# VHH binders against Integrator complex subunit 15 (IntS15), part 38

Target 1, 373 residues: Integrator complex subunit 15 (IntS15), of Drosophila melanogaster (Fruit fly) (q9vpf9)
Amino acid sequence: MSMSIDSNKLLLRKGDMKLDNYPTCAVEALTRLETLIASRNKQNMVMQIISEFIFLERTPKDGDVRKSQALPISQMNLFQEFQLIIALIEYFSRPGRDATRNAIFLSLFGSHLTPQRSKLLSRLISTAVSGSVAPLLSSAGTWMQQVGCKTPLSLEVAQNIVSDFISYSRKTPEQLKQLPMVGPHFAANFMVAVADLYLNEQRSPTLNPPPDALLDTITEWMMENPTLCQASQQPLVLPAGAIAMPFTTPLAGLLRWVVLAPLVSNRSAYSNLHLSLLRALQQLVSSGESTALPSQDLMQIVKSLQSYCARLAESKTDPQADAAYQKCMERFAQAVQIALSSNCITNQIQLLCLLESLPPHKLMKIVIEAHKK
Short names: E, the ipSAE of ESMFold2; O, the ipSAE of OpenDDE; V2, 0.75 times the mean of E and O plus 0.25 times the DockQ between their complexes.

## First folded at step 16 (VHH; framework vhh_4orz_3)

Design z05 (from w03 with S31D Y32N D61K Y99F; at its last look DockQ between E and O 0.01; V2 from the best seeds 0.00; counts 0 for: pae E 7.8 > 2, grease 24.8 > 24.2, placed apart)
Fold by ESMFold2, look of step 17:
Structure z05 (fold): chain B 373 residues (1-373), chain A 119 residues (1-119)
Amino acid sequence: as target 1 above (373 residues)
Amino acid sequence: EVQLVESGGGLVQAGGSLRLFCAASGFTFSDNAMAWLRQAPGKRREWVALISEGGYTYYAKSVKDRFTISRDNAKNTVSLQMNSLKPEDTAIYFCAKDFMDYFRALDSWGQGTQVTVSS
C-alpha cells in the first residue's frame, strides 16, 4: 500500500523522535509550542507534546493503543538529561520574547511536575546560576512567584541551590555572589524561599540556623544591594490574559532569622543583616506596601519567642535577665518600630496585643505604648 | 569538601595510548555519574566521556571508539583509556562529578592533568 504525502510527513516525525535525534525532537517541540501555547484551546496537546517529546515520559493508561506502535519510553537516561539541560539553556538564552519565554517555562515546570521534572528543573536553574544566564533566571523568578516562593516546588529549588553552591563548594562561586546583579527578581524570590527553610518552627521542631556561608552570602547581598527586597515587586511579563500571583518580599523571613538568631548563634553577620533589614524597611514604597511585612509573619516570631520563654520558665530563668532573649527583643522592637512608623504592617492591633503577651522589654514597651493610641 | 584528583597525563607520540585516573572523595561516589572534560589552549572546554552511576557510557563523537571510560566504585576512581591519540587530543583533562558541572568545574576542581600528543 502506498503512503500519502501527509503520511510521509508523519513518518519523518517519528524519525525525528529517535534516540539518535535527541535532543533535536525536544528543540523542535519547543519551537512548535510557541504557537500552540498562544491558542487557549490547545493546552491538552501542549501537555502531551511536552510529556512525550521533551521529557520522554510514558503515562500508563487504558486504551493507549494509538501509541502502541512505538516501544515504551520509561524515562530519560542520564545523557539525555544533560542534552536537554544544554538545549534548554540555549533556548532560554535567546533574546527578547519575554512573555513567550515565561509561558514556555511555566508550561514545562508549572502544574504537572513529576519528580523527574523537579530534579531537572533544579539542575537547570543551578546551571543557569553557574552560567549567569540572565533570561533564564528571569523566567525562573517569574516561575517562583507564580507557583509561590514557599511551596514545596520552590523550596526544593532553593534547597538544591544551597546544596550546589553552599554545602558542596569550597568557596562561594562568583556567579552566585553576582546573582542579585544578574537576576535580581530571582535572587529576591530565592531569599524568600531559603529564609523559610531555616530558623522556622513551622518547618522544623528545632531552630536550625542557616549554613554560615549562606548567611554570609545573603548578608553581603543585602548590604551591597539596598533595593534588592523591592525586586520582588517587579511587574511580571506574562502572556495576555494571565494573572500575576501576589509577590512576597524576603523581609519577614530574614527578620525572623535576625530576631531569633541569638537563641542559637552569636555570629556577627546577623547584626549586619539586621542593620541592612532596618535600612530596607526605612526605604520601602509606602503605597501598596501593606504586604511588605505581613503581621502574620511577625506574629509567628512572637510565638517562637513565647515558646522560648516557656522553656526558660521550666528552667526557672527570668527572661528579663536572659541575654539572648533581651537581644531578640531589641532587634524585634527596632524593626517593629520602623515598620509601624512607615505603615508597613497590616492588622497592627492584633500584633500589638500579641506583643504585650511577651515578657517586658524596655524598647518594645515604648513602641507598644506609642502605637496603642 | 568534594575532591577530585586527576593523574596519568603526559607526553606521547601520535597513535600512542595513555590512561587517566581520577580519585574521588567527599561524596557518595557510587550514587553519582562521572565525566571527563578537556580544554585545549585557547579553546572552550568540551565534554569527552560520561559514565552513569549504573555504568552506562557515552562519548563525544571526536573520541568515540578510541576512548573508554570506566569506574571502580570500590576504589572511588574513574579512569579514561585513551588509544590512537591524535595531536588534536592535546589538552588539560578534568574529572567532573557529573556533566552538570560543565559551567563551574574549573573553579571548583583540581588543576587537571596535561595530555600532549606529538606528531
Scores: ipSAE 0.015, ipTM 0.480, lowest interface PAE 7.8, mean pLDDT 81
Fold by OpenDDE, look of step 16:
Structure z05 (fold): chain B 373 residues (1-373), chain A 119 residues (1-119)
Amino acid sequence: as target 1 above (373 residues)
Amino acid sequence: EVQLVESGGGLVQAGGSLRLFCAASGFTFSDNAMAWLRQAPGKRREWVALISEGGYTYYAKSVKDRFTISRDNAKNTVSLQMNSLKPEDTAIYFCAKDFMDYFRALDSWGQGTQVTVSS
């Protein structure tokens, strides 16, 4: 007798809605979701179960249709949040199919999250990093790609990791150092998000460098594993019918870091990172993987340099005499040379034209001339 | 560097009482929730009690009405008063400030404090 989906929901309501049963009801809900998530027709039910039994969200009863757009308010207390995080970590650590885990993760933390869920997600991921929980980090990596690595949610997650592991620590924790090994896909996508947070004029009128410890960590990652950036290109294990979102490589963002760094910092770490990036680019070429550096990202670097040159002009300084600009251009030219040679840049002609708009640099000129033909 | 140092554990008879202490340093104590966890032999680590920044207290069902968590922000300490102790409460007890502390390496922080309840 196939107990109707409705009967099962009712059974969950009567038995599990007692606050004293948390987080047991959440765990049971997760288990139930494993079966339900495979059915396209049951998505609403899945969402309801998640809302009610996992996040303890209540829909405001008051019939005012206009207020119905109010995001459900979770009634979870702080202890319950802790319990949930533990329960989730345990759940994701159980043997199971990656597709199922990813599906559940995506269902729990979709693209439209309440502030409370968002906060919980950040804490969950930080905890997973701390505990080196590989299955959960894998799902988180998939999640970041699906929602977008540069979205506010992804950036929030990245910022929280930086805060938890970098800002409050004198030394980078070993768990963060091991992140590329434990969760390479997540690590790569994390790098995309982190790279977007710093030395980005689109986010801040001032070029804000990353914290030293973060820079060192990223540099170490890149030096130890030049193929880490390729981890973002791993095929996603998604539920049936789901559309995989395109991957984003951390190369462009990190290139922006190293190219613009001379304007704000003389730390040698940037030189090391630059070298590692060049190696990474070379490896991409060898793999035949058309991992395209988006031309738009490179054009952003050019625009930043243009802006800087404009400031130099205002101060009656010749860019040819400016050591910082020269160093920027040198690093940029080296990277562009490798990338162009590998045909991994989209819209190459546009980029070359834009590069020509910059005050001349000897090496860049050579690169442009070599590829404009 | 965050440091958490647990103390107050020992051997006690069933029905007895103990008071655990945790001294915290290396972070803004008053801005963080504090928790007690325990790990019994052969069992998973579990949350025991939590006290929020604002002083709200929460307890695991297994210890509710027997244990009391408190904090002293002036001294950067959190305490756990354990009454009516049972053999099932035998465990190493750890202090934590956040989610990450749940999974931190035990050797990288305090060793916890052993609580043994004899029948």
Scores: ipSAE 0.079, ipTM 0.604, lowest interface PAE 2.9, mean pLDDT 87
ESMFold2, look of step 16: ipSAE 0.006; ipTM 0.444
ESMFold2 (binder alone), look of step 16: mean pLDDT 81; pTM 0.824
ESMFold2 (binder alone), look of step 17: mean pLDDT 81; pTM 0.827
OpenDDE, look of step 17: ipSAE 0.027; ipTM 0.459

Design z06 (from w03 with Y32N D61K M100F A105Q; at its last look DockQ between E and O 0.01; V2 from the best seeds 0.00; counts 0 for: pae E 2.1 > 2, placed apart)
Fold by ESMFold2, look of step 16:
Structure z06 (fold): chain B 373 residues (1-373), chain A 119 residues (1-119)
Amino acid sequence: as target 1 above (373 residues)
Amino acid sequence: EVQLVESGGGLVQAGGSLRLFCAASGFTFSSNAMAWLRQAPGKRREWVALISEGGYTYYAKSVKDRFTISRDNAKNTVSLQMNSLKPEDTAIYFCAKDYFDYFRQLDSWGQGTQVTVSS
């Protein structure tokens, strides 16, 4: 305790002043960054300060015989990782301007992350969920939009949240259930990312349903928070001169879940989710943008249904006799009909042509004919 | 699936000693850091001790020089030797994989092992 003062000096004498000064030097660096990140002339210095004093990285030396390049080398020990997470939670919990917090978060995690930084990012966000740290979650939501909700970094964050709160726990924690109330923008962006992880043949050779507890949680989020899908449409709070990246809603990915679910699951939660999605589609407002349901995402649903029907043909099963396929098509047709009436689909002609390639379904046939004129 | 089973708790007088054990399975034990946490009634879980894959140890200020964390990679166990126990050390003790379990603060923790230090 107080007797460790000489031990701290010993650490300094072994040429590692960062150990004695850590995490104090990281906290001081964060404070200095608030003024420096506004300057275009000092971006290289900002990155060096972050690397050296926050993440304790060193630049690769000329004597390094590896043929890899560009990535700093982490010098952070296990306890310093622990200390940094505490310091960052405290920093982002302080009162302050959203633009400043967002600028700092993006500077720490916005591009070209080392594996160490990626690990810390995921753990930091999970910690903020567990602690209901609204300011940090707001910055994480902004971050996810700016880097893209379906990029590897965002998907890693989503996977880690599922691991930490669904796979690790027998019951879904209250903190995850309350996430839409605490950080609605992050919750919406998390839904975009996590929807991409399940029932998606672009990510896995099989249609893997979400864990039951995750499905139940997202279904309750949608039922209890009618404006949640609109949270991603709110203007970003960014520093002056920054370019806002376009938002993405979770509608297409969640629609894929409810349309494809009959192929792999009998859970009634998908019926409740489907109803909530139909309501959200009816209420969606366009702000000059018709990419709420991108055609490419909907075409992926058709591709999965085509693959299933090919397997039915292999076993000589009539699609009209297959209850699962009929339920998929009923849900899909209902959603497409509402989305077309709400003007939520881009490039409608291409989608309608692809829908015609599926085995006929009465409601879908009517929908196609009504909108292919 | 990761399983961590704590044992060795009990009732001791102040100034006494106790040794806790944690049996781990479901992961490559030698490649992972291990930790001890504790939770007193009505209080949040608190970090106690951490041991890295390489054997470096770290302790909360309140237990430094009284507690010793160690690991046995051959038996997949981590232990906590607790000396000079104080009534303030009374808590349910949990072992954890990595430091990150401290941050989770979830209701889904296992039973742990009770340590009670009488005055």
Scores: ipSAE 0.466, ipTM 0.814, lowest interface PAE 2.1, mean pLDDT 84
Fold by OpenDDE, look of step 16:
Order: sequence, then C-alpha cells, then structure tokens
Structure z06 (fold): chain B 373 residues (1-373), chain A 119 residues (1-119)
Amino acid sequence: as target 1 above (373 residues)
Amino acid sequence: EVQLVESGGGLVQAGGSLRLFCAASGFTFSSNAMAWLRQAPGKRREWVALISEGGYTYYAKSVKDRFTISRDNAKNTVSLQMNSLKPEDTAIYFCAKDYFDYFRQLDSWGQGTQVTVSS
C-alpha cells in the first residue's frame, strides 16, 4: 500500500502538531520537511514550519508583515536549544539521501540567519565535530560553500570551533584532529574561514597570528593529507534547481599565513606548513585542476609586503638587509613558482607586474623572469 | 524503466560470508541513495543498509559491524558484504532505490536474492 502522502493530509496535520511537546514537534516537523522540500512550490510552507515548529519563532501579531523588518524572535529557552541540537544530530544521523539532508540543512540555516539561529548553528556544528557526525558535517560543509566561506556567518562558525576546541583546551582534542577524515569538505571550508581570520590586514590593521594550537592542527592536517585542500572542490549535492556556488580553496589563505608569518613569528610550524602547501600545490598540478589560487588573494599578500616595505623605508632600513622580508619573499617565490608552472593562477600577468613592484629578491626575480612573456 | 537486479545470494554456514551485488539501470545512479532490504519468511520486510549519493553508510542495528554496503558509480552497482552471518540473517535480500526510513517508502526494488544461513 503505497501511502501516497496526500498533500492535503499534510495540510490537515498542521492542526495536529501541538507546539506543546518540544522537541517532539520539531522532530515531526523535520520529518514532514522531507516530503515538502521535494516540492518547489512549497518553499513558503517549509519556511513557516521551520520557523514555527523547529525554532519556535513568533511572528509579531501586528498585521503588516511587510513593514516589520523585525526578524522573528525565537521563544526558545536554553534547554530547548539543547534539545534541538540533540534532535538535529539524531536526525542527521538517520539514513537518508544526501540531497534531502542538505536541502533541509540549507532550509534551516539559510543565508539570512537570525542571531539566535546563527548561534544555534555554531553550537550544532561544534557538537557535530565533537561527536564526529559525518553526515551533519557534510551538510555543514555544503552550507558553508553555498553561503560563502568568508562570510560573517561562516567566520562565526569557524571562530566558535576555534574557541571550543583550541582556546579552552591545552591539547587539541582528538575529534578536531580527525575532522579531515570525518568531514573533509567541512574541514577544507573551515580552513578557508580560519585562514581568513588571521594574518589578514583586511580584517585587522595588525597582523594577528593564529593561536599556536590552531596552527599546529592545520599544519598537521596538511602534512597528513596534502589533498585535503581539494576536498572543497567536490561536487555539491544540492536540491533540484539549486545553483552551486563556486568553491574556495584554503591554499591562498594558508599561503598568506606562511608568507607573512616571518613578520610576526619565528615558529618552525610555519615552515612545515609551507612545505605542506608546496606539496599540495604540486598535487593540484598533477590532478589537472588549474584554478586553485585566485590572483586577488595573492595580490593581497603583495600589498601586505608593500606596506611592510614602506614601513622599513620610514625607518631607513633596507629591505635587502631585512631578514624577515627576505624570508617572506623566499616562501612566496617558491609557492608562486609552483603555481605558475601549473597554470593554477588566474590573471597571471597582473600578479607578475605587482610582484615586480616589490623590492627585489633574487629568487622572486628569477621566477618573474621565467614566466614573464 | 528502473531496473534493479540482485545477485550473489546462496547457502552459507553460520559464521560465513557472502557478497551481494545489485546492478542498477534506468535512472541516474550517482544521484540516488541505494539500500538493501531483507524479508525473512513470515516476517515483514526490513531495512538492512543504505548508502547515500555521497557514500555515507547507514546500517540497521542487527547488522552493524558485520555488513558493509558500498557502491560503484562507474558501474552502477551497489554491493553488500555480509560477514559473520547468522541463521537470523536468512532472508530474501532486495536492492532498493531511494529508501527513506521515515516514510518507509521504497521507490523501486528488484526481485531479490535468497540468502540462507545454516546452523
């Protein structure tokens, strides 16, 4: 008996979902969403169900939905939030289609999240990391790519992971160490986000290095799996009609770390990371995937170095005599050499021109001359 | 038309191993989750294992750590490695497309392959 879930029976059951039994109503809602998400015409209903039965959001009674730009306020207490997290973990651990799972995740946590949903998302993902919940992390990875790995929401998620697993722990938990194995797509996108948080002059006028434990963790990931950066390039499993957003690799951000690190730190971990990055770049060449390093990101590194050189000039210091600058340029030149050789840099000519604007470095000069047609 | 053809069943002694195969056609295999179901004599059909589009695997409690589901998208096949078989595993095993546990809706399944585990 093929129970044709009569679309009409779903409408009738709106009356049967008693808000009084949280989190049961949320679980039921999730189950119903599985059917509804498959229908293009029911997106509004999906959103309403999510708002009302999952997040317990009350729409202000006052009539003009159009005027009240006020984000729905969730009436969830902390205990209910916890219950929801557990319910979601359980739900995503159940057998199901990736497409459905991802669709539900994206519906729950769209590009425009309320502060409360955002916080809950961060907690959910942290819990998923702790529990090594692979399906949920996969959906989170997909989500991060769809919304953008460098968006405030993604950065918030990344920051929370850093806080939960790095800042409060003397030792990196095993669960975080295993993240690349459990959720490689998420791990890769997480690396994009965390790389953007540190040693980035666009975010802070000062070059702030990552915490030591984070650096060590990322370095270990990269050393153990040089192809991890390629995990971000995996095809997304999206609902029908959805458009996949372009992927971002962590290579550029991590390269920024290693190149600019000599300006703020002498830790050997950066050298190891650099070596790992070079290996990763070499692996990309072999795979034929040519667009791993956006020129814009590399140009940002150049700008940072230009700024540093300007400061040296103000202090009447010769960049040729500055050990830090020399080390930066050496690391940069090595990476650029590999990247150029593999044709994985976009707008190569512009980058080369910008590199020529820097105080001369022997190795960089060789690289520029070799590729400047 | 969706076609699922199961193979690999047979008679095996308790503690033995079998590997089931399912050849799929008539749909985009790589875009669909695949599942194995089984039906013992006089019992209801039950879910055994599922593999998602992306390769995530799920198992019934009764077969966890003994069975392994895998897929080959290039060949449009799904496999079930069954180890440490028990008499209780005796059933007709079916390959199914798009199994959703919540709705117990199976889109399509094959004719099945008989697995008999002797004591």
Scores: ipSAE 0.098, ipTM 0.541, lowest interface PAE 2.0, mean pLDDT 87
ESMFold2 (binder alone), look of step 16: mean pLDDT 81; pTM 0.832

## First folded at step 17 (VHH; framework vhh_4orz_3)

Design g01 (from z01 with L106F; at its last look DockQ between E and O 0.62; V2 from the best seeds 0.00; counts 0 for: pae E 7.1 > 2)
Fold by ESMFold2, look of step 17:
Structure g01 (fold): chain B 373 residues (1-373), chain A 119 residues (1-119)
Amino acid sequence: as target 1 above (373 residues)
Amino acid sequence: EVQLVESGGGLVQAGGSLRLFCAASGFTFSSNAMAWLRQAPGKRREWVALISEGGYTYYAKSVKDRFTISRDNAKNTVSLQMNSLKPEDTAIYFCAKDYMDYFRKFDSWGQGTQVTVSS
């Protein structure tokens, strides 16, 4: 079907999109957006159509897309929300180009979401995971990279998946276990997000481990999918002129899990995950991939170990006699050794100085000395 | 009228640091994502760093962990702290404002500030 943009005919078409025939007006709006979305001079019309006919929103005062004083008011009831989720699943399941799906997804769920849109996005993505809807998950992966995997928007989605598939499930569903095969880019970005949620003192005053089922799932993903941590390195399919945000590897956050885990857990799954992470890191070194472990993320690990050692000092416990600390440092030294030998850590002199502030560990000392000479 | 004024460039030895500033006016600064772009002689303009309206930061892989973008909504400024500078960082640096935020499309309004890193 052919569509041409005509301002007068567009106004007539909006008059035909009635709110009382929801979700039909949303489906019609999505189709119309395919021709409008890349046009710079139609930006306000695109956002008006999305707000009014897809999300059923009203402006509490004079609308202006550049004003940030007030957010649009959602008029959707829960039944209409469910209808929209179904319509979006059907829309994104249609045969078509990745560029078109990504452009529509980013237009619907960009970097500025009302709380109501954010809740709907989380439900949509969880539904797509349950349904193994690969095209939608591909667009969600692109979205997550573009807005940032550790932003509140992405963390909300990740937390919702953990709630739906881990916390309130008796057994990890097959659809979650299959996620690396169905949506590898989204799975990689999900790992970045969940790694940030657990064993991370920036998020919680204490080191809260991931749920056992989540840990087991992530460990199995890593074992069965050796290149999964590289899935977000693929070129993004974005509209012309858009800036592709750089990928973030899940390796650094997952390394924090395995290094800090002995402080809170003795589960053998962390040893399996550690081995998988070392293999993944060695593969990056062998392939010439650099900057796999950002120094800032590794410094957070050091800060958590420093806090633990301060508590050992309060109890007058020698870190060399503390089995948990020694296990943390063994795992950390092994990973750092691989990363340093290939310069996979930017600003490594700052990291080496910080590592020296920790109570001595035999392997770590050897690693530090080898790279300071 | 939108105005972006870059400053803080100069000549610096490899391994050194510089801090760039951008003063913004003519729009509601806190409602806009901001970015730094750069253009080396004979090369295409490339983005370097981006900071969202909510303060979330993003970096090109060539500068990650060396550069830090920040914003001050009270003073309508965005800055770029550049550490561990390399000769390859030599370029004119431009402050940029979003004009199509959900696609991360940015453009510059100023003349830029020259950064030269000597070997």
Scores: ipSAE 0.013, ipTM 0.511, lowest interface PAE 7.1, mean pLDDT 82
Fold by OpenDDE, look of step 17:
Structure g01 (fold): chain B 373 residues (1-373), chain A 119 residues (1-119)
Amino acid sequence: as target 1 above (373 residues)
Amino acid sequence: EVQLVESGGGLVQAGGSLRLFCAASGFTFSSNAMAWLRQAPGKRREWVALISEGGYTYYAKSVKDRFTISRDNAKNTVSLQMNSLKPEDTAIYFCAKDYMDYFRKFDSWGQGTQVTVSS
């Protein structure tokens, strides 16, 4: 007799969990989840507990849960949301196993997030940044990797951080400046996400530069800690049976920034960032990670440059005489040289072939010839 | 009941290409992440590629830039284009439904399709 999901829910309700005592019931729920989260067979129960006792979501009574495509609606008010954020910060600050914390975080904010949960997540992370809550940020970093750093959810989190700490602030808060020290894994994954938001022709036909304060912040991070990009490569602590998703380094996205920047900006910060990236690339030689710079990401840069050169051609401008193009290629060639030497580029042959399709640049030509076997 | 039916496997020479297909039924396909797993003889089953419900793709290091996973939500199918195949890619390939994409746990997979890459 397969005890209906309802009967198990009732059994859990018959436990001392009272919905009328928020956020106490949420905290209790979190504690109970610690024992349940390791079991595959109890995942549905976990999700139900989360929905009912943490996010106060009501499932529409009528329809076969399987058929109702309708996302549960949270009955949380703004005060309760605030209480939950505080409760979560406190919970994640408690001593515990990393695997358990990460599992709980992932369970709370996994796939198919309601708009309300998504918003709450962004607020939670922003609060964690503001409060320098290291354990929570660690879980957030893990979360970003598991869901993907370039997914809409991750980008939303990144955008919210930019909004909260860059766009609405006259000065970059000290808490954001310290983020690499407090939560290096999150900081690295944040950089992946935020890099994807700007100077990216896949997102916008126009190359939109990052806000100056953001650029300065990222540049400072990279200058102060050249190994920060390696933080994305940290092994994930996940529950048993979970598969760690591949890591993404911020190197390719940031390289795109510095390489394409001459087309839109002459700020010196890009030069500094470029230098920091070169240093970071040099340090990767020791890690043996061949996937630090995916060829596909570098090919995207090439495509952007091809597009620019096509526009030059339309205007009857020689790319050799275009100072911006020359600067782009110089930065690109330097980075590619180091990356190739470090063997951290995947599918090198394809990249080299594509690079040959660009109008000639002296340094790039040297690099291509040196590595073209 | 969740049903996953793999096809497209076969014998191929090293450097060759294959395309695997999986037909899915018994669940809301568009709301679930899908993955390809493989199991070589005497080895543990490993994930190869994953595509999220939103279309984001992830690859194991061993197959990155060689394999491409794609999905068609209208047809409830997931595909794996395998290029530059190596003998090490010889395995039974399984299509899998991701129970929780953030945990990358799989609750269902098909019977699998054999891929053999000769030297």
Scores: ipSAE 0.074, ipTM 0.578, lowest interface PAE 2.6, mean pLDDT 87
ESMFold2 (binder alone), look of step 17: mean pLDDT 84; pTM 0.857

